# Designs tried in a protein design chat: miniprotein binders against q56419. Part 203

Target 1, 326 residues: q56419
Amino acid sequence: MEGRTLEEVQEEVFKRHGVLVPKKELEDLAKALEEAGLLLTEKVEARLKEEEEKLKRERPMRLAGLSYPEGEREARAFLEAFRASYPGEGEEARVLLMPHLEPSRVPEVYGAALAALEKTPPPERIYLVGVAHRPLKEKAAALPVPFQTPFGPALPDLPALQALDALLPFELFNTPLAFREEHSLELPLFFLKGRFPEARVLPLLVARRSPELGEALKVVLRDFPGLLVLAVDLSHVGPRFGDTPLTRTLAEEARRRDLGFLERLAEGEPEAALAFLGANPTRIDGVEVVASLLPLLRERKGKVLAHRLDLEAPTLSAVGAGTLVL
Key: E = the ipSAE of ESMFold2; O = the ipSAE of OpenDDE; V2 = 0.75 times the mean of E and O plus 0.25 times the DockQ between their complexes.

## First folded at step 14 (miniprotein)

Design ke10 (at its last look DockQ between E and O 0.88; V2 from the best seeds 0.00; counts 0 for: pTM O .789 < .8, other shape alone 2.545 > 2.5)
Fold by OpenDDE base, look of step 14:
Order: structure tokens, then C-alpha cells, then sequence
Structure ke10 (fold): chain B 326 residues (1-326), chain A 104 residues (1-104)
């Protein structure tokens, strides 16, 4: 009934079916639909409140048995297979850029991340910075609770999280519901926890560029040293993202932007990487994360270990993924 | 006077800290900051007072966790006083660095 009067609906039913439905019956139906809608809204709100209260204690796995195995033994075999998919050797990382795309789409890119982690001494803590695919109340957020993995819970570094919150001009611990289904943390965390079972984690999300986050983290990282992980994807092109179907020209442009972005990051020039993208016409996912972490990326030289533009054939769309060590 | 009331609240907060009554201490600090803001204290003035308080707590053996909570409350107060986010962050970082330098 969106925008139509009961009289207009009555007339339409009469025209289509030759039946004059009494106005009272239409009123009763409209009232019943409204009551049902209200009841649905109340149930949804109650469920969301319950989920929010659960997230005060832990973040459960959402993608176990879908994107990765739930069982520890099978999960270890999964890690080994992904590592085997990358034939190269890694390098020690102080900063790791890795994807958060569905692992099965870009196995060698995750394999390159695992190769880098093999050359990395076990950190005391991991700063895991993902992309918020849902709105946040602030530009960035954290969830200071254990994240469940097949390798056991990834425990939060509460002292470092508290220091970070103290240095931010906004509440860091906001929008807990945004973490509930956020894969940009869950998928990378599987690989990180599998490699570094004793590392504490700072699970962070960025929705919009927050220079304040980079400035705060610069101070915190001095006193609470650890591995910085940027869990970001690259270009998003094709019909799913508002483009025409993938063509050779569009794929070449996506690769050019992905590699040009990663190479400038590898040279320690994150501002040049952002400037190279301009308006970001291929929708590189990691832009807001990189823009937030500029102080941590400046003057750090590194290496691009892997890149892939992966075709999603059913939608003729593609997503870029890369692994970079700094 | 508002200043005398702030001083009283600070002294009470210090006593509460010595007793391990952290939540009540934070409430007294919030009240003191509110009075300062309502009487036209600038974010910088609020920050400086909060620094001095934080340093006094450090000298009295306050745990790092409490100090971080104090810094955060100062940041909130500066925002409520109309400070820009940039100013609030600058104040918080400066506070943190000064405290870390002294505790060493």
C-alpha cells in the first residue's frame, strides 16, 4: 500500500479481480499488517540487544565451517594448504597488508601472508585493523573481548586497548554490533592466530579515515610493541559495484591501480599511494585504513609478495587482493 | 567559589584514590571538570589542571590503568567544553607523554 489510499487499493482490486472488497476489511488488513510490522520490529530490536550483550563477553565465530574449518586439526591442515599455494619465501614483517576476501578466492595471497609470518618473530600483540562494512558511530572502533577461532580464543590486549582509547578524541569502544558479522577481522585472524597462538590482539575497525587513530597508535606502538596488520582488499570492479561487466580494459585498470598503490606503499610513500588513486574510481577497499595509518607507514620500505584480481564469474565482477610486507 | 569547590573535589578524589575507590574518584573528577567548564575554563586550562592532578596521583602510586582513565576523562571534558578533536587529542597525547616521562 506504499503511497496509495485504501480507496485506490479497493479500486485496483475491483479492476483486477472484479471483487469489491469492503473498506472495513481493507482497514482490518492494514491494521493487522501494521501490528505485524511493529511486532517484527520489536523482536528484531530485542534480538539485537541480546546480541550486543553477548558481544560484551566474546565474539563468536561466524564463518567457521563456511570459509574455514571449525575443528583445530582441519584448520591446521587448511593453513598448511594455503601456505603451500604460495611457492615463494616470505620476509619479516613489521607491517603486514593482507586481504580479507573469501580465502578460497585468493589462496596464494593468503599463502604469501603466511610465508611472511614464518619469517616474523612471534609478536606479543597484533594490531589487527580491518574495514568496517557496516556503519560505525565513530570513524573507528574496537571490541575489547576474546575473538573465537579454531585455535582457541584470540585474547584482547586490554592495557594497550586502554592506552589507545585514552589517546583518541572519541570513544574507541563503540558500535559492538558492527563486529558481529565483520569478516575483515575474522578471516585474517584465523591465519594470525594459527601462526601466533600466544599473541594478544587489538581488533580495530575503520569506517572512515581517522588521522587521530594513526597518531594515537604511533604513541601506543612505542610502549606496546607489536605486529601491525592491515586487513584490506583492493579494487572492486564490475556490476556488483556499479560498473559494466569486467573487460580486459577494466581489469588492466584495476590491476594498475592495485599495483601502483601497493608499490608506493612498499617504497614508504603512503601519501603518494593515496594521491595516485585520486577519486579511487576502482574502489580500493583499503584507502580509509591507509589514510588513517599514515604515521605508521611513512618511510617504511618493504615488498609486494603477491597480488591477484579475482573474477567472480556469476556477476562478471572482480576484487583485487594483495600481500605487502613493510 | 567555583575554584574552592574544584579544589575540594580534587582533594577528595586524592583521598579516594588512596583508598582504592577508583569509580568514586572518577565521579569526583567529572564533577570538578564540569564545574570548570560551566565557569568558562578553556580546554587547555582543564587539561593543565587534569595534568597536575594526574601527576599527583602518579606520585602517590596510582596504577597505570587509573592514569589512563584520568587522561580519558580529561579528553571527554575538553570535548564537552567545545574543543576540537585535534585539540583534545593533542592534550591527551601531551598528558600521556609527560606522565610516561615521569614514571619512566
Amino acid sequence: as target 1 above (326 residues)
Amino acid sequence: SPIEEVKRLIEEAIRLAQEGREEELLEKLKEAIKILIENGASPEEVAEIAFRLAMEFVRRGAPPELILRLIKEVARAAEEAGASRETVQRIAIEAYERIREEVG
Scores: ipSAE 0.638, ipTM 0.843, lowest interface PAE 0.6, mean pLDDT 89
Fold by ESMFold2, look of step 14:
Structure ke10 (fold): chain B 326 residues (1-326), chain A 104 residues (1-104)
Amino acid sequence: as target 1 above (326 residues)
Amino acid sequence: SPIEEVKRLIEEAIRLAQEGREEELLEKLKEAIKILIENGASPEEVAEIAFRLAMEFVRRGAPPELILRLIKEVARAAEEAGASRETVQRIAIEAYERIREEVG
């Protein structure tokens, strides 16, 4: 009945079924549907309010038993299997770029991250910067609560988070519900917490590039040293992402864009890495995070340890993932 | 005059900080910062207010968390008064750096 008058609906019913439904009965039905919709809206709003209140206390695992094991013993074996899938050696990371793609799709890329962590002294804290997959009220956000993992809770670094909030021209703690299902933090955190069980965490999301975040983090990292982790994926190509079905040519372009981006970052040239992508035609996931963190990436040289462009056969699409140490 | 009023408010805010009267401090602080921003004060001039108030809280043994909240409140007041986000961030960073330099 949306977009139609009640008379038009009445006439259509009569034409189709030979029965004239009185206008009053149609009005009563519309009123009842409206009242039912108000009740459903109230139930949804109450449930979201409850979830938001829970997120003010902790962020529970959402992917245990799906993307990684729920039990601690199996989780440790899982980490070792992923490390073994990368036969190389890592290097010490002051900045680590790693994926947030489903781990089973890119095991050696996560393994390379673990290899880097083996060479990295345990930090007091980890600045974990993911990509917001739900809208944020601001360009970036944090959730200052424990994040549950099979290895125990990853505790927030509250002093560092408060300092970061104080140095931003917007409220950092602005969108708790955006963290509810955010795999770009949960999946990397599993690996980071497994390797650094005592490190505190700053769980950060970027929705849109924020130079202000980079300026603030430059100050905070100086006074609260730690490991900076960019938890980002690379190219997204194929029909799921608005392209034609994946072809060899499109896959080759995606790999070229991924590797060119990573290699320029490894040379300490983050502005050149962004310029290389131009309009970002293969939709590299990490651009907003890198653009936010320029002051922390400039002149830091390092190495690309791993890359994979992983095929999604059912959608004829692919997603790139990489591991970079700086 | 507006300049004399803001000086009076700053002096009163410092006195309230010396006495640890946070709620009254915040109201005076917001008034002073509004007048400063509306009259074209530089980020460094606004940050000086945060620095001076922070030093009074440090003298009274305030924890670092209170100092950071003070910086955030100064920045919020500047934004409410119409400062650009770039200016607001410069105020906050300048205040933080000056406080860090003094305290070590």
Scores: ipSAE 0.774, ipTM 0.904, lowest interface PAE 0.9, mean pLDDT 90
ESMFold2 (binder alone), look of step 14: mean pLDDT 83; pTM 0.793

Design ke11 (at its last look DockQ between E and O 0.94; V2 from the best seeds 0.79)
Fold by OpenDDE base, look of step 14:
Structure ke11 (fold): chain B 326 residues (1-326), chain A 104 residues (1-104)
Amino acid sequence: as target 1 above (326 residues)
Amino acid sequence: SPIEEAKRLIEEAIRLAQEGREEELLEKLKEAIKILIENGASPEEVAEIAFRLAMEFVRRGAPPELILRLIKEVARLAEEAGASRETVQRIAIEAYERIREEVG
């Protein structure tokens, strides 16, 4: 009915079906649809408020039984299998860049992250910085509650989160609903909690580049030392992302940009990594996170452990994933 | 001068803090910070407010959490007074670092 009068609808029904529906019946139907729409909206709003109130206490698993096993025993076997998928050895990480893509798509990339974590002394806390795939009220946000995992809850570091909030020119604890279904935290957290069960976590999301976040974290990390994890994907190319179907040329360009980005990060040149991407035509997911964390990435040398451009065959699209240790 | 008036308000705010009159403290702080920002005070000058008040709260046995809340509140009041986000962050960091150096 969008943009049509009841009379035009009546005429169309008559033309198609040879039935003249009384105008009153159409009015009653339109009213009923409007009332139903309003009721649906009210129910959705009420549900969202309920979910927001729950998120004040904990963040439940959303991808358990889908992306990873729900049971602890099965989850441990899952970790072992992913580690086995990467044949190399890791290096000690002070900064870890790892994917948040569906684990089954890039198992060896997650395996490389696990290999790095094997060489990393258990941190007191993990600064887990993900990508907001939903709008935030601010450029960045945190959720200061336990995150459920198959290995038990990942507990927040409340003192460090409070210090971080104090050093930001905005409220850090904003947009709790953005965390509800955000996989960029949930997926990497599975691996991190499995490896470091006693580590506290600072779950952070970045929607837009926030230099303020990097400056604040630089100060906080001095007093609250920990592992910094960038949970980011790389290039997003193909029809799902507005491109033509994946070709050899498009794949080569995506890989070139992914590797060129990671290599410059590995050299301790995050500004050069961003400059290399320019307008970011292959849509590297991690750009806003890296741009926010520049003070923490400068002059840190490291190594690219893994990279994959994974084809999603049904959409002829591809997503890049990588593991970098700094 | 506006600066002298702001200084008087800060001293009054400190006295109110000593008396535990928190609501009145916040009003005096807001007024003082507004005067300072409107007259071009530096982030370091505004951060001095947070530092001085923090030291008073430390002397009274305030926990670290309360000190962090005070820093955040001073920064928020600076934003409300028209300070840029950059200035607000500088105020907060400067206050935090000074307090950390003094108290450990």
Scores: ipSAE 0.686, ipTM 0.854, lowest interface PAE 0.6, mean pLDDT 89
Fold by ESMFold2, look of step 14:
Structure ke11 (fold): chain B 326 residues (1-326), chain A 104 residues (1-104)
Amino acid sequence: as target 1 above (326 residues)
Amino acid sequence: SPIEEAKRLIEEAIRLAQEGREEELLEKLKEAIKILIENGASPEEVAEIAFRLAMEFVRRGAPPELILRLIKEVARLAEEAGASRETVQRIAIEAYERIREEVG
């Protein structure tokens, strides 16, 4: 009853419906609605607190049986099928850019990532950098717990995570709930853990560009060598993302932006890659991650192995995905 | 002078660290860092505190995890005293690098 008295409400009800509801009954109804809302809020808060505490011990699979198989044997066959979808040979990666889009939508792009991993010596650890789809309390976050996969738990590299935290001007372990449903880590991790079952993981999320993260990671990667993975998608175009329906012209622009971005990264020129996008009119998903990690991307040359701009027919929209090795 | 007062507090903190008196060490450290930051100390000067304490902790057999927490705590105290996040990170990285060079 914002800005209106109960008497005004009572009068309006009588005028419209011919029924006079006593003032006390309206007051009782208002109190009951308020109390019901408060009770719902309290229950939601208790459930979120419970989930947060669970996430401080482990991060369970959320997409098994939906995006990838739950059983280990079936999951291994799944990996083989994805590798087969990319006809060609990979190259060794010190840095790998790969998607986090639903795997069945871009099988050859994930296959290209697997091909690169075949050429990559098994790392002691993997720095897995995804995109936060839920707000973080800081620009970036980590969750230093085992992430469950069909291939067993992906164990955190606690010494490297502790070093990273020490070199940041904010608490790295700041938003456990943001990891609860974060597919940008879970989907790439399935492929990475399947190929490198012994590697430990640093599961990282970026919400907003953080030069501080890049400066700290430059030091940590020197002392704790490993594979750096940028788990990012490319252009997002169409009505789902605030555009008109996908046209051939918009699709060609998205493709041009995706490839130009990747090619400049492959030339070791991440600043030029960002400048090429300008205001990012096709909403390439990886810009905040790339902008955070500039010190790790400069002067590192490589190759674009795969790209697809995948159509979402029901929404008349499309999402780009690519595989880049540096 | 404020800088000389901070130096005395730092020497006292080192002595407390040698004696294993962590609660008293922390209070002296907080006071010293506050004076340094308020009087325009460089990131290198604040990092020197973390380095000197770390060397004492290493001598006493502290594990690497404790050394990393010491770096984080010195940097956090600098932020509490008013240092920018850029300065806080410079302190932490400088301390880390100096400690790593000495200890390996």
Scores: ipSAE 0.803, ipTM 0.927, lowest interface PAE 0.8, mean pLDDT 90
ESMFold2 (binder alone), look of step 14: mean pLDDT 80; pTM 0.759

Design ke12 (at its last look DockQ between E and O 0.97; V2 from the best seeds 0.81)
Fold by OpenDDE base, look of step 14:
Structure ke12 (fold): chain B 326 residues (1-326), chain A 104 residues (1-104)
Amino acid sequence: as target 1 above (326 residues)
Amino acid sequence: SPIEEAKRLIEEAIRLAQEGREEELLEKLKEAIKILIENGASPEEVAEIAFRLAMEFVRRGAPPELILRLIKEVARAAEEAGASREVVQRIAIEAYERIREEVG
């Protein structure tokens, strides 16, 4: 019925089926559809409210049995296989940039992250900064609850989270529903919890660049030291993202952008990395995260361990992923 | 003067803190910060209020969590008074650093 009168619908039914449906019956149907729509909306709202109340206690796994194994034994075998997919050695990380893409798409990139974690002393806490793929009420948010993993719950560092909130000019604990299905935290957290089972976690999301977050975290990291993890993907190109199908030229441009971004980060020049991207025509996912964390990335030299531009053949699109240690 | 009024409210807030009347303290704190922000007080001047109150809480044996909450309430009051996000953050960081230096 979108944009048509009941009379136009009646006429169309008559033309197609040779039946004149009484106007009253169409009115009754329209009313029934409206009532059904209202009931659906109320049910959805009630469900969302229930999910929000659950998120006050814990964040359950959403991708267990899909992206990674649910069982601990199988999950450990999964970690080992991913580590084996990267033939190189890692480096000690104070800052780790790693993907949040579906692990099966870029196994060696996650393997490189695991290699870096092998060379990293167990941190007391992990600052896990993901990308918000859903709107936030603020530029950034945190969820101060246990995150479920196959290795047991990742427990929040409540003192450090409270200190961070105190140093922000907005409420850090906002938009809990944005964390419900956010894979940019869940997928990296699987690997991190598997390697560092005793580390507390600060699960953070960035929707838009927040210089305030970087300034606050700079202070908090001094008093609450830990591993900083940027869980970000790189270029997003092709039809799924509004481009033409992937070509050699488009792939080369995506790789150039990805590597040029990562290399400048590896040199300790995050502002130069952002400037290099300009308008970000290949849609590097991690831009808003990096732009928020500039004070923490400046003057830190590191190494690019892995990069891949992964083709999604059904959509002729590609996503870049990388692992960087600082 | 508005500044003298703000100072009186802070002294009253300190007394309320000593008595354990936290809700009333927060009300006086918000009012004082509003007056200060509306009259062009610096972030450092507002942060000093947080520091003075924090020291009173420390003397009473308040845990670090309560001190962090106080900083956050000062920041909220500044925001509600119309301070920019930059100013609010400067207030919070300055208060935090000053308290940390004093208490460890």
Scores: ipSAE 0.728, ipTM 0.882, lowest interface PAE 0.5, mean pLDDT 90
Fold by ESMFold2, look of step 14:
Structure ke12 (fold): chain B 326 residues (1-326), chain A 104 residues (1-104)
Amino acid sequence: as target 1 above (326 residues)
Amino acid sequence: SPIEEAKRLIEEAIRLAQEGREEELLEKLKEAIKILIENGASPEEVAEIAFRLAMEFVRRGAPPELILRLIKEVARAAEEAGASREVVQRIAIEAYERIREEVG
């Protein structure tokens, strides 16, 4: 059934009632409606086209009032609370790995990212690389428009984005609608914009590993220096993700896979980090991003600042999150 | 005589670039690159075309974004002519590096 159409319905229910209806439930409903003759695909397509045109001009906040405060003063206090959740000091980052999981679930992991940003000279631009949760027309995509935040718009670095597009063998600006609800960019961006209000952003998504993206970024980062951010989550285990219920053994394996992956990245060995995961039995979602960016991660050593495997008792599932500086 | 036809189209595209006739040059460029790719031109040979055209636009004061668009158009033409994505990317990067080396 039409994921883009169902996504729009999901977004409206979420916006109005603060409840995220799982994709599976919407899919079951959509099938029933199709059999009853109630789904209006023509009207939904026209609305999606209109929304796509709006996204060519700006990307509005979708999670304000839900995952972070809408008001600027409250948003600043929110950042301070997250920083306080991490008692340590950060280290300067040229590359930062941070999560995109709901911030309140892993406050010290986001706090560690803020601690790293405190030690990092304000960059002219941030290469923010998230994970596409909707299909892209290509392996990767960007949206070269302002992203709204409580701290004002995060402006795109148009010259760097244009250079990146020119060096790719596909159109970089290919799937505007995939950005509409993409939390893997919006949630990290809140923290990044709050700490670096003057930095421009390259908002990038990876759907499938793209060696071409890494080769192009190697050139673009040389000529347009900035902070590279991998906005990725780690293990996904339990029934919500197609597993048996979470056990202590599965949770321990997820933690070992998360930390082993991060530690190998911290040693400057991204190929070894990928090899360590093998078939990726705990479904670390950062794999496609890391596999795309190998030229930028090789021989860059650093430190794991934080990790948490966040347990979801009602779903008997868990998601891992970490903070790594290189 | 496809190689001779490609050479003629390239010289015409360069002349059009010198005259600032951007849309007309793109048509000639696209056809020339198609002939070259179909006859086994190397990524460096195609990138040299992009470099020569870019230098004419630089001489006329073209902004960097137009130069980047030219690189993309050359790469796009190579893709349309059947070049693999690896080759297309090598063309684009080689052209970019050559232009950067000349202009700084």
Scores: ipSAE 0.771, ipTM 0.903, lowest interface PAE 0.9, mean pLDDT 89
ESMFold2 (binder alone), look of step 14: mean pLDDT 83; pTM 0.802

Design ke13 (at its last look DockQ between E and O 0.90; V2 from the best seeds 0.00; counts 0 for: pTM O .725 < .8)
Fold by OpenDDE base, look of step 14:
Structure ke13 (fold): chain B 326 residues (1-326), chain A 104 residues (1-104)
Amino acid sequence: as target 1 above (326 residues)
Amino acid sequence: SPIEEAKRLIEEAIRLAQEGREEELLEKLKEAIKILIENGVSPEEVAEIAFRLAMEFVRRGAPPELILRLIKEVARAAEEAGASRETVQRIAIEAYERIREEVG
């Protein structure tokens, strides 16, 4: 009934079906639909409040049994298989850029991340910075609770999180519901927890560029040293993202932008990496994260270990993924 | 005067800290900062007052967690007073670094 009067609906039903529905019956139906809609809204709101209260205690797995195995034994075999998919050797990472795309789409890219982690001494803590695919109240957020994994809970570093919050001009612990289904943290965390079971975690999300986050983290990292992980994807091209179906030309442009971005990061020039993208016409996912962490990425040289532009055939779309160590 | 009231609240907060009544301390401090800002004390001056208080708490054996909470409350109050996010962050970082330098 969007925008139509009851009389217009009555007339349409009469025209289509030859039945004159009494106006009273239409009024009763409209009222019943409105009541049902209100009841649905109330139920949804109550459920969201319950989920928010649960997120004060822990963040449960959402993708266990879907994107990765739920059982620990099977999860370890999963890690080994992904590591085996990358034939190269890794390098020690102080900063790791890795994807958050569905692991089965880009196994060798996750394998490259695992290869880097093999060469990395176990950190006391991991700063895991993901992308918010849902709106945040602020430019960035954290969830200071255990994240469930097949390897046991990833425990938060509460002292480091508190220090970070103190150095931000906004509430860090905002929008807990944004973490509920955020895969940009859950998927990378599986690999990180599997490799470093004793590391504490700072689960962070960026929705929009926050230079304040980079400045605060620069200070916090001096007193609370750890591994910095950027969990970001690269180009998003094709119909799912508003483009024409993937062509050779579009794929070449996506790869050029992905590699040009990663290479400039590998040279320790994050501002040049951002400038290279300009308006970001291929929609590199990690732009807002990199723009937030500039102070931590400057002058750090590293290496691109892997890159893939993965085709999603049903939608003729593609997503870029990469692994970079600094 | 409002400034004298803010000073009394700060002194009360210091006493509460000595008694281990941290939550009540933070409430008094928040109220004091609000009064100062509403009466035209600059965010920078508020930050300096907060730093001095933090150092007094450190000298009295306050845990690092309480000091971090104090810095955060000052930042919140400065934001509520209309300070730019850049100014608020600068004040918070400066306070943190000064405290860390003095405490080791």
Scores: ipSAE 0.602, ipTM 0.817, lowest interface PAE 0.7, mean pLDDT 88
Fold by ESMFold2, look of step 14:
Structure ke13 (fold): chain B 326 residues (1-326), chain A 104 residues (1-104)
Amino acid sequence: as target 1 above (326 residues)
Amino acid sequence: SPIEEAKRLIEEAIRLAQEGREEELLEKLKEAIKILIENGVSPEEVAEIAFRLAMEFVRRGAPPELILRLIKEVARAAEEAGASRETVQRIAIEAYERIREEVG
């Protein structure tokens, strides 16, 4: 009946089965199906509200047993194995850029982040800024609840979050459901909580560039000092992302764009880094976060510690990941 | 006049702040901010009003979360009155800075 008039349905039933169903009965059936759809919508809405209420209390692990171990002992060994994957030394970070790509795909890139954390004095709090993979009601959002990890709960810094909310021209606590499955926070948090078990967290997501977020964070970070973490991936190339199959030339271009972006950030020139990407033809994931945080990135010089453009063999696609300290 | 009505509402809000009556004060404040924004009062002057009210709560020993809520309510009222998001943020940051400078 979808996409056809009731008269067309009536005619088809008569031709096929020899029974003329009165138009009133077809109208009643259509109305009942419409009402059933409204009830399904109400049930879906009720389930979503229930999930939202659960997220007001805590954000549970979603990737334990999938991306990292469930148990604390195994998780700690996992963390140590990742550090060992990067044989170099880190540098102290006031700002850390690290990936949110599946850890097993880029172990030395996460290892480089751990090496940087080894050189970083334990912060009172961590500003963890990820990339929203689900729509937000605003350009950015936060979820002011404990995030569960194998190392215990990562507690929210409620005073800093409240200050941030007060300095934004929109409600910061606007889309709890966007956090339910958000790996751009969960995966980096595993590493950060494992290294800094006492630090409180500001779990933040950016959907679209927000200069307002950067202006507010400049004030909040001054009054609530901590480690700023940009939890972002770099180039996304290949068929999974709308390109032809990954060629050597496309991969070389993606690497060049990733490294050029990171190197300009390392020079304290975030506007130049964005300009270098132009229309962002390799879909560097970190662009919206960097564009939001310009006031916090200007004039901060640092070093690129690691980079990998990781091949997804089944999809003939690749994703770039890097570690940058500022 | 609208400006005289806004000044009257602000003075009422200040007296309510001196008594620690947050909920009643917020209603008066929202109406005053609406009038001021609609009549082109600067973001700095709106922020000064938030600062004056916050200082009354600080003198009464209000916790920091109440002060931040006041700033947010002023910003929210300005947004509802049609101020741009840039202007709303200027109001909020300016109020916050003035309060922090005074209190430390």
Scores: ipSAE 0.817, ipTM 0.925, lowest interface PAE 0.7, mean pLDDT 90
ESMFold2 (binder alone), look of step 14: mean pLDDT 81; pTM 0.768

